# Designs tried in a protein design chat: VH-VL binders against b8ga54. Part 16

Target 1, 230 residues: b8ga54
Amino acid sequence: MRVPQTIAIDGQSAAGKSTLGALLAEALGYLYFDTGVMYRALALAALRAGIDPDDEAALSELAHQLVIDVTQPTVADGRQYTVLVNGEDVTWAIRSPEVERIVSRAARFPSVRREMVRQQQLIGQRGRVVMVGRDIGTVVMPNADLKIYLQASLAERARRRAAELRSRNIDMPLEQIAAALAERDALDAHVSQPAADAIILVNDGLTPAEEVALVLNRFVYSEQALENGH
Key: E = the ipSAE of ESMFold2; O = the ipSAE of OpenDDE; V2 = 0.75 times the mean of E and O plus 0.25 times the DockQ between their complexes.

## First folded at step 16 (VH-VL; framework fv_indenebart)

Design e25 (at its last look DockQ between E and O 0.71; V2 from the best seeds 0.00; counts 0 for: pae O 4.9 > 2)
Fold by OpenDDE, look of step 16:
Structure e25 (fold): chain C 230 residues (1-230), chain A 122 residues (1-122), chain B 115 residues (1-115)
Amino acid sequence: as target 1 above (230 residues)
Amino acid sequence: EVQLLESGGGLVQPGGSLRLSCAASGFTFSSYAMSWVRQAPGKGLEWVSSISGSGGYTYYADSVKGRFTISRDNSKNTLYLQMNSLRAEDTAVYYCAKEGDWEGLYYGMDVWGQGTTVTVSS
Amino acid sequence: QAVLTQPASLSASPGASASLTCTLRSGINVGDYDIYWYQQKPGSPPQYLLRYKSDSDKQQGSGVPSRFSGSKDASANAGILLISGLQSEDEADYYCMIWDSSAVVFGGGTKLTVL
């Protein structure tokens, strides 16, 4: 079977979507594309333009004016991708605290999201991409060759998040982590569901490497790969 | 625009009490942990206390445990620091700071107030 | 708790590069920590500069010039703030910070003088 050219990864918060996406992309030599960076880029542009993150009309207009591109890393500085806004490399600029403060607000508007999705789709159409984000398999790349929905128990996700924080020597109470994840799950429950043709991958107990190996062996290189009529 | 404005500082005698406030604006206050950091005259920065976004979890430096209480009123976008049993060594400029986070990960204190001065002296 | 040691002062000429170190106490590995850097100018509150975990995991503060960058020296068990093309306005106190479990730990700060 043909190696999937477009891979969509959705899943629960803290399920490891970004990790899987990045590693899978690396293994395949594909672009790793976290769609979140598009909204961060918009937020950055909004800040620079002095646009209020609560101003839907202005943000929508801005979104339509921006040309946001994501490519494989063009600079060997540890980046996983290069983000361009109107040709400007903003890969690290979009990670500013100021952007982080407003990105959720700027990104919540359907009109903005529609335009971002459009631009995301342009990137996806290039192929050889592992795209991670929200509703990738249902909205952004409904025709993706391979759709994965990562799922893990709340306890496991909390554990993983805790471990991640501990790796940075941050000791956040597990109960707080779990509560935050549960809240996020509740918020996402109505809007983020796996695509009908998505592979549900429960990754409890799997290391990232094992998970990647599983995906590659079972769904990418094996005869068990999904057939989607492409 | 994100802003933090401290108030409540002043002169107090040893053993006295003082309550600091920090008014926040320009961001979703309840979504972010907040911290108090102090700086004694001519000295470096010293972390005092932090509180989670919801207020459910609080953290304190050993130097202030049992004496200081951090709290917040998210309906008022206000952070508080109740300081009891004040000591001379508590004399400092007290800054409130927003603890940046993304997807549950803690990041730096990305926004600081101008500070309020607390002087403990007989 | 972790202890962060910074040199009390550092002087450098305009245009030069300044390397500010934040040495972690023995027994803890700098590789395990995000190193946060702050700049404080006289009469002003601290300003967040950047966070550095690794080259692939770092964050630049808003409005912070690109001449400010973070790194680590594993051999020295230290975080490093590098200021390239030193400007006169870079004269300030610089503090490193880490999260250690449920506590924040600041370094003693380095006063950078631009000659």
Scores: ipSAE 0.025, ipTM 0.537, lowest interface PAE 4.9, mean pLDDT 90
Fold by ESMFold2, look of step 16:
Structure e25 (fold): chain C 230 residues (1-230), chain A 122 residues (1-122), chain B 115 residues (1-115)
Amino acid sequence: as target 1 above (230 residues)
Amino acid sequence: EVQLLESGGGLVQPGGSLRLSCAASGFTFSSYAMSWVRQAPGKGLEWVSSISGSGGYTYYADSVKGRFTISRDNSKNTLYLQMNSLRAEDTAVYYCAKEGDWEGLYYGMDVWGQGTTVTVSS
Amino acid sequence: QAVLTQPASLSASPGASASLTCTLRSGINVGDYDIYWYQQKPGSPPQYLLRYKSDSDKQQGSGVPSRFSGSKDASANAGILLISGLQSEDEADYYCMIWDSSAVVFGGGTKLTVL
């Protein structure tokens, strides 16, 4: 009978998870973040410490030494959230090409993922959060008040990504974009599955605004009549 | 650490051929588009060619279309540039560059090799 | 006319700021492009500095000091690389770059001298 305090969004690459998550969080006044930033923060710290991302023992030790926090924006510079590593603002530093290049290597070890999940769970315990990822509803917040699994056809995801690239004056054939997305889907297939209690949302043909309105009206407020009557 | 090492440069007469290689290490090679960029002596940078991570799509500057062929062998982590019908204006240092990985697509050139020198002279 | 135009040279004093321009030709608008910047020292390959589309859509290269930043001057149709707190190590050639449809285009380069 309450507005969900924890919202988990999982789904396919380029299905619009980040867009939906950010818009929902804005509408509710909640913290939004993609849990991938945790692994980028670890990758940054590893690079700065000269730790080989393939050295599992050293990387796991580093993960246990770091305190990674994600908060509401503390600077009005276009960021959607602030990322801190041991109190240092690394929000933009984790977006560097060097970090992006190694994040998958740093993230592949189960011991690293276990510690990152533990820290994600601590952030989730604060409530009033929308987390976006691949395993949020199954692993990070298995008891989330609302779980959404986003899907869109390969053709629609390719079209949306092509439009994004064209907004930057990059003209790439749809076939190439679709092939890249399909390759990414194959790499993710064994780690990204909907939670049993997730709402499966197929968003082909929906604008972001329509999708947000649908989620708010059907899944946030339908059980919360007390919050609508004042 | 990402490393790109070019080889195969040398002296060749006009009309000749060379094949350049670029050995890649420190990243998942097949996940990234790759480029060749050249720099003539005392001149600026000129993009030559790019290839997608899978190798399925190639792009060429107009100055090299029909003469140069970009390719890759993802099992060997190696990028190639086959240069045919070479001209004096092809004289340059040729750099191998890794394009950025904006979700596995083209995006900027964030790591460059040391370069290999091609001299085309009569 | 060239797609991207840069001044051939620029001089500035240590500790000062340098503003390097990259002007797009008429017929295209700087607001619609990601502007990439590269630094090249003699005998070395270029090194990626940063990308700028807007203040909310930008990327700093790895290890690039925050005193390097990007911006745009819409009235001049130009991308801008700002280097504050100039150091002698900043002497280099600087290139801008854009994606233009399915092709990559570099500017002619600016030689920055720190006197």
Scores: ipSAE 0.266, ipTM 0.694, lowest interface PAE 4.6, mean pLDDT 87
ESMFold2 (binder alone), look of step 16: mean pLDDT 92; pTM 0.941

## First folded at step 17 (VH-VL; framework fv_indenebart)

Design f21 (at its last look DockQ between E and O 0.02; V2 from the best seeds 0.00; counts 0 for: pae O 10.6 > 2, placed apart)
Fold by ESMFold2, look of step 17:
Structure f21 (fold): chain C 230 residues (1-230), chain A 122 residues (1-122), chain B 115 residues (1-115)
Amino acid sequence: as target 1 above (230 residues)
Amino acid sequence: EVQLLESGGGLVQPGGSLRLSCAASGFTFSSYAMSWVRQAPGKGLEWVSSISGSGGYTYYADSVKGRFTISRDNSKNTLYLQMNSLRAEDTAVYYCAKEGDWELYYYGMDVWGQGTTVTVSS
Amino acid sequence: QAVLTQPASLSASPGASASLTCTLRSGINVGDYDIYWYQQKPGSPPQYLLRYKSDSDKQQGSGVPSRFSGSKDASANAGILLISGLQSEDEADYYCMIWHSSAVVFGGGTKLTVL
């Protein structure tokens, strides 16, 4: 009987995978992170080195020279994890507007993604981790003890996005939000699919607390889950 | 590396028109909302207008509605402000500003141009 | 009835901390807003400093020193920009900004004098 040591969470945009991942890791005492932070760390390093984010060769070499680590929070300042680049705490620096503007450009190169995945795999090998992304259960941790693929209806995802926008005092029509999410789903379809052994969790109508309790009770601590340990 | 360069300012009579341009470089222009913000001599900042990345949504301050039109040409990486029926109170430095990514819930103006001066006087 | 109110001026000594306030009018609640902060030196355009919604939802501007931070005072209905370890180059005008009713609103600005 064994509690899952590695948990992969993939899912649709705006389905709540970061919220579930953070809450689940908190309940288990595990490391939580979204693998996007790896690409943000590379983007920050590229900016500091004056490297063009469209230069694949230079970015790939930089990625191979960096040691990117993610740990449980080391500072009580609202962070969900601590991100280190060659030992330097860059947790908040990787969220700057300059990094935000270039991360997608830097992340598009296969050679860059290959090295970032390799470093993600090293972090996953330590165990006691909840890792969130687009291809965690298929590429990063193909042998994860528990794989969850989050889904919510387009209508529910649009309502969640609208609520987030309203919390910033922006009233955008639900139809416009739904159209944007549907377009994102189409763009992601060829790269973000559930692993064959993933549990498909449809979370329409669930609060975050209910969702994490369901996962813990059904898939982590149940007698059935413990009997089928990894 | 992101650069915004305004042009088209000048001296104009009340009731006249001007068209401001803002040439953008160093980022994917069509992915970001853009804004015009003005500052009258010795005064604070006043937002004028914003436009979405695609150009499909526009917003205007009440003081300029019906007189000013914001637009963009994403093939030329250029933002425009057509100013009609100009008044003395429109005299200001006009800044072009890049907004954040609305999809990331960031709506602040993180890069600003150096500004172009509009003077409305008879 | 300004949507955002900032003190016109504030003075503080080098090495001290300055706490700049941005008060929202009655009828709207600071908890509902992202508060954006900008610095402007004479003859220059504004520069983005940071955004604060909550401790878990915030952003530092690129190259902005960590001695600049944001917070909120719910009882005063205000956003706060804290500048610690004040230096002479921090002397500038500071503006807060929110998105309100599909419009951008700036505060009137605070002139910070270091000395």
Scores: ipSAE 0.006, ipTM 0.567, lowest interface PAE 10.3, mean pLDDT 86
Fold by OpenDDE, look of step 17:
Structure f21 (fold): chain C 230 residues (1-230), chain A 122 residues (1-122), chain B 115 residues (1-115)
Amino acid sequence: as target 1 above (230 residues)
Amino acid sequence: EVQLLESGGGLVQPGGSLRLSCAASGFTFSSYAMSWVRQAPGKGLEWVSSISGSGGYTYYADSVKGRFTISRDNSKNTLYLQMNSLRAEDTAVYYCAKEGDWELYYYGMDVWGQGTTVTVSS
Amino acid sequence: QAVLTQPASLSASPGASASLTCTLRSGINVGDYDIYWYQQKPGSPPQYLLRYKSDSDKQQGSGVPSRFSGSKDASANAGILLISGLQSEDEADYYCMIWHSSAVVFGGGTKLTVL
């Protein structure tokens, strides 16, 4: 079995897509590419240009003017990737609170997303990439060698999210977390579906390491086909 | 409780080799980058090496590059430092440290072991 | 020549404020870097204190008192660790740290004595 050169990971919110993607890419020596960084880069550029996050026309024009590149880490500062905007390293700048506050508004416009997808596809075409984000297996890399759709029970995802929040000194009731996740699931269900040829991976009860091992041993390095679930 | 325990330190001659280990517990080991930092007697902290969660990426200080190798066995929750061609200036207490969570943008070395002593002397 | 320079020692009285400096080498802009701070007491490993990038982007270590805070002095091209309401237990060595050129770089450390 040929080692997949392009891996697409989609899945439910809080299912652990980013974790799986990062670890899998690292194990393979591939680029880990969370497409969300493209929108953060746009948001950063918008802030610098004084463009209103609600100005679709200006944002669309900006998106077309930006050259955003993502590469493997070039600096040993804990980063998972390097993000360049017009040649400038903005890897950490895109994580600023200012960007965080507006990225969702800047990213909501279809015209902006179309251009971002175009640039994402250029990166994907290089190969040796694990791409994580929205509609990766269906829209961004429809011809990816391996497509994974990651699922986890609402209860499990709520527990994971609770642990993350607690690590940040945020104590939120599980019921409230679960409700928020369920709401997101409902919204996402109308927008994003697994690719027809995607492997559905349910990761309940699995550690990140176990998930990676499962994907590598049963799918990447094995002749055996991975069945849905455990 | 997050805990790190170093071992493998000792006395070696110049040019010799030594392998340090760091046993981790209390967290998902494979989800975090790990680092080695050393401190010579009466001196400050010096970074030695770092390794990413799955071990796919490694980084070294210029002073140890080509001589030291950082690795990890995530199935054993253990970090290693293979030290070859040891020099007198490598004498130090060696600490293993847990780095932050990439997803939470927490990249400090937030947990340290008690250290293991390496002495290089003829 | 050193990327990070710290004073070797600093003394302050209980209850006073201590300001520890971490000066970056010329040509390296302090505004571009996260400054990490660690505390080390005799016979103990270092302890993470905080990370400071800006007033809007900073993190406090778990269990670290609020009297420890970070800042920057652009004019001096330095990171600053401020300890307010100094206590006897704050007597320790303090190290600053940055990521630079794909490497972790520590300052030389400052020994803080509480008089």
Scores: ipSAE 0.006, ipTM 0.500, lowest interface PAE 10.6, mean pLDDT 89
ESMFold2 (binder alone), look of step 17: mean pLDDT 94; pTM 0.947

Design f22 (at its last look DockQ between E and O 0.02; V2 from the best seeds 0.00; counts 0 for: pae E 15.2 > 2, placed apart)
Fold by OpenDDE, look of step 17:
Structure f22 (fold): chain C 230 residues (1-230), chain A 122 residues (1-122), chain B 115 residues (1-115)
Amino acid sequence: as target 1 above (230 residues)
Amino acid sequence: EVQLLESGGGLVQPGGSLRLSCAASGFTFSSYAMSWVRQAPGKGLEWVSSISGSGGYTYYADSVKGRFTISRDNSKNTLYLQMNSLRAEDTAVYYCAKEGDWELYYYGMDVWGQGTTVTVSS
Amino acid sequence: QAVLTQPASLSASPGASASLTCTLRSGINVGDYDIYWYQQKPGSPPQYLLRYKSDSDKQQGSGVPSRFSGSKDASANAGILLISGLQSEDEADYYCMIWDSSAVVFGGGTKLTVL
């Protein structure tokens, strides 16, 4: 028996996927890999190249030309990972407001996403990774040793989201947040469903630390099928 | 060979401070969480604190929270425990322990130092 | 916070089997926890023995004899350390441990005497 080498974390919006992923990776000494950083890296490269975020053809070509790598932190500056584009450290550059403004536009094209997934899979194949993002357990790492689908009640997710927004000096009523999350849930109902072999982890009432402890304590890799739930 | 060596123990008055060190060797220090566990004379084991591999996350027993600070310098392969506001009940042998080897599915504290003695007395 | 209760002492004869119990407080299901066991001999630091979650999910510490095994008693809500073929060298203190919401909790320890 051994610890899962590849861990996929999917889940509902504002369920705390990134937090769980980061903490779990930290506990295990694994790479924390939020696949979103690859799209941010693409957006950065697009900006640098003067490519329009609405130009699918150009973005697709760019995506195929870029070698995006994600590794464990190489610099002790608070980063959770190191992002490399063609060997250049862009870990912090991808967090610029300019990138934030266009990343969704640049990432929406299927041709771009296919290439990103391909590169994500290369990283996943290295093992010792906790990968977080969209459709990780179904598309990116369908053979992950452990698949977790993080779920929480709408009310809990609204509270969490509110706290996140407050940390960015954004004050939004809970009702409005809940409504937005509900809409997103509805949209996601047909997409980003949990893998058939995913563990459904409901984290209502759990702190991030408790979630990690729970996963480490109970969700171990075995020859027997993993069970859904806590 | 994996080895842990504690140091820094001694006699201190109540309210005083000590800083313990644990020198690690024989493994990739930054890849593993580390813990402090203490044992009062003639008593059982008591968990004190743990720190993640990178040092980004720390955990404390309620009995030491707010008084003790765990830290690490991965460049020096050293674990630390800063103990402030020491009390008589903090008197114990303090062990540093390496937490699980995830590659081998070791979740426990699989390597322990020999311990360093802390005595808090007026 | 979880509480683990261990008998203060246990005696057994050489060659016999010793069962050391680690009882979890009521309200906490032993089935939900990995139970870790440590051995400590006088003048020495603790030594990791094994982890037991279930028969299909257990791990033996490096160099730990196979006569040491873990189990659970659901009815007693307890983890069990079984030492078969007891030897004089097995005389020691034994501690159980669990994770509890990112905290570590030790039992009070059991002093095993080999008669």
Scores: ipSAE 0.000, ipTM 0.487, lowest interface PAE 14.0, mean pLDDT 90
Fold by ESMFold2, look of step 17:
Structure f22 (fold): chain C 230 residues (1-230), chain A 122 residues (1-122), chain B 115 residues (1-115)
Amino acid sequence: as target 1 above (230 residues)
Amino acid sequence: EVQLLESGGGLVQPGGSLRLSCAASGFTFSSYAMSWVRQAPGKGLEWVSSISGSGGYTYYADSVKGRFTISRDNSKNTLYLQMNSLRAEDTAVYYCAKEGDWELYYYGMDVWGQGTTVTVSS
Amino acid sequence: QAVLTQPASLSASPGASASLTCTLRSGINVGDYDIYWYQQKPGSPPQYLLRYKSDSDKQQGSGVPSRFSGSKDASANAGILLISGLQSEDEADYYCMIWDSSAVVFGGGTKLTVL
């Protein structure tokens, strides 16, 4: 029996991709990461080099000069993974507010994205990885052994978002949250699609533990999953 | 380089109207909520209105509800404030400010324009 | 009534520290709020200084010197802006701000004079 070596998780905003990815990787002993860390690493490097995050040519050149790697934790400090840029451990530095503020600006350029995808593909080729993003199963790991596309009802995602906002002391009416999520879904629909061979997982009413158990039992260790030519 | 440039201020009589504009550059305009904040001469800051990145959600201070309308044109990277039924107490410098995403609220008004002056007097 | 209360003025000596307070009204708890701070110099727009929720959830504004820091005094129900190593350029008006439901609320501002 051959356990999937590469697992791609894509899905809707606020559907729980990172939670599933981290727990699944923990259960398998696999590397977990959200591919957004690649763009955070680039944004950090741009800040340190004094490069304007809106300068496509400079960012593209920088992206080609960087070697960005993601590995299992190398320091016992509560991290889920180690992020290296040219061998320097930047795991916590890429989580700074300064990086967060500019990452979307740095990440929007096609030439930057092409290089970051290339480096994501190199990480995926090692196997024993759960990679989370928007286009993992279609672009980054088109041959992933297991592809999951997460969905949840608009109502469930709005409820989860309301809880997140309340934990940050923001009390927004549920109907307005739902409308904003629906608008975001429409805005994002043209760039994120499930791969043709992805398992569509609707996680309404599931706890994280139930979701992980379902994935492991039905799609990782099942003889049928291995025999069906995924 | 994030830049916000307000325009459209001026002298107007009570009961009159003005439309303020804020030209934005240096960031993905449609990804961020925007706000108007005003400051009367010698007074503190007063929030006026906010609008979501898509333009689908608007919020107003009680003092301006029903008289002011915030809007945006994401194809032109421009924020607007239509001000009707103006009163003497609306006299202020009006600032355009960039906010974080309404759904995240991680950042305050981190970039401000230079302001445009509205004077309501007979 | 006033949601946020700031002293109207504060004076401090060059090189000393100033603690600017932003007191929330009774009925709400400072521990539940992100406290935003702004500096405004004469003739200029306000500038974002920092946000403080907790020691693990805070943000310094871009280019803001590290001698500006935020904290909270839970017993006083107040946010605090600490400015250490005061310089003459720190003479300015300082505003705190919170999100109160769907509205933004500013404090009345504190004029800091460096004497």
Scores: ipSAE 0.000, ipTM 0.417, lowest interface PAE 15.2, mean pLDDT 85
ESMFold2 (binder alone), look of step 17: mean pLDDT 93; pTM 0.947

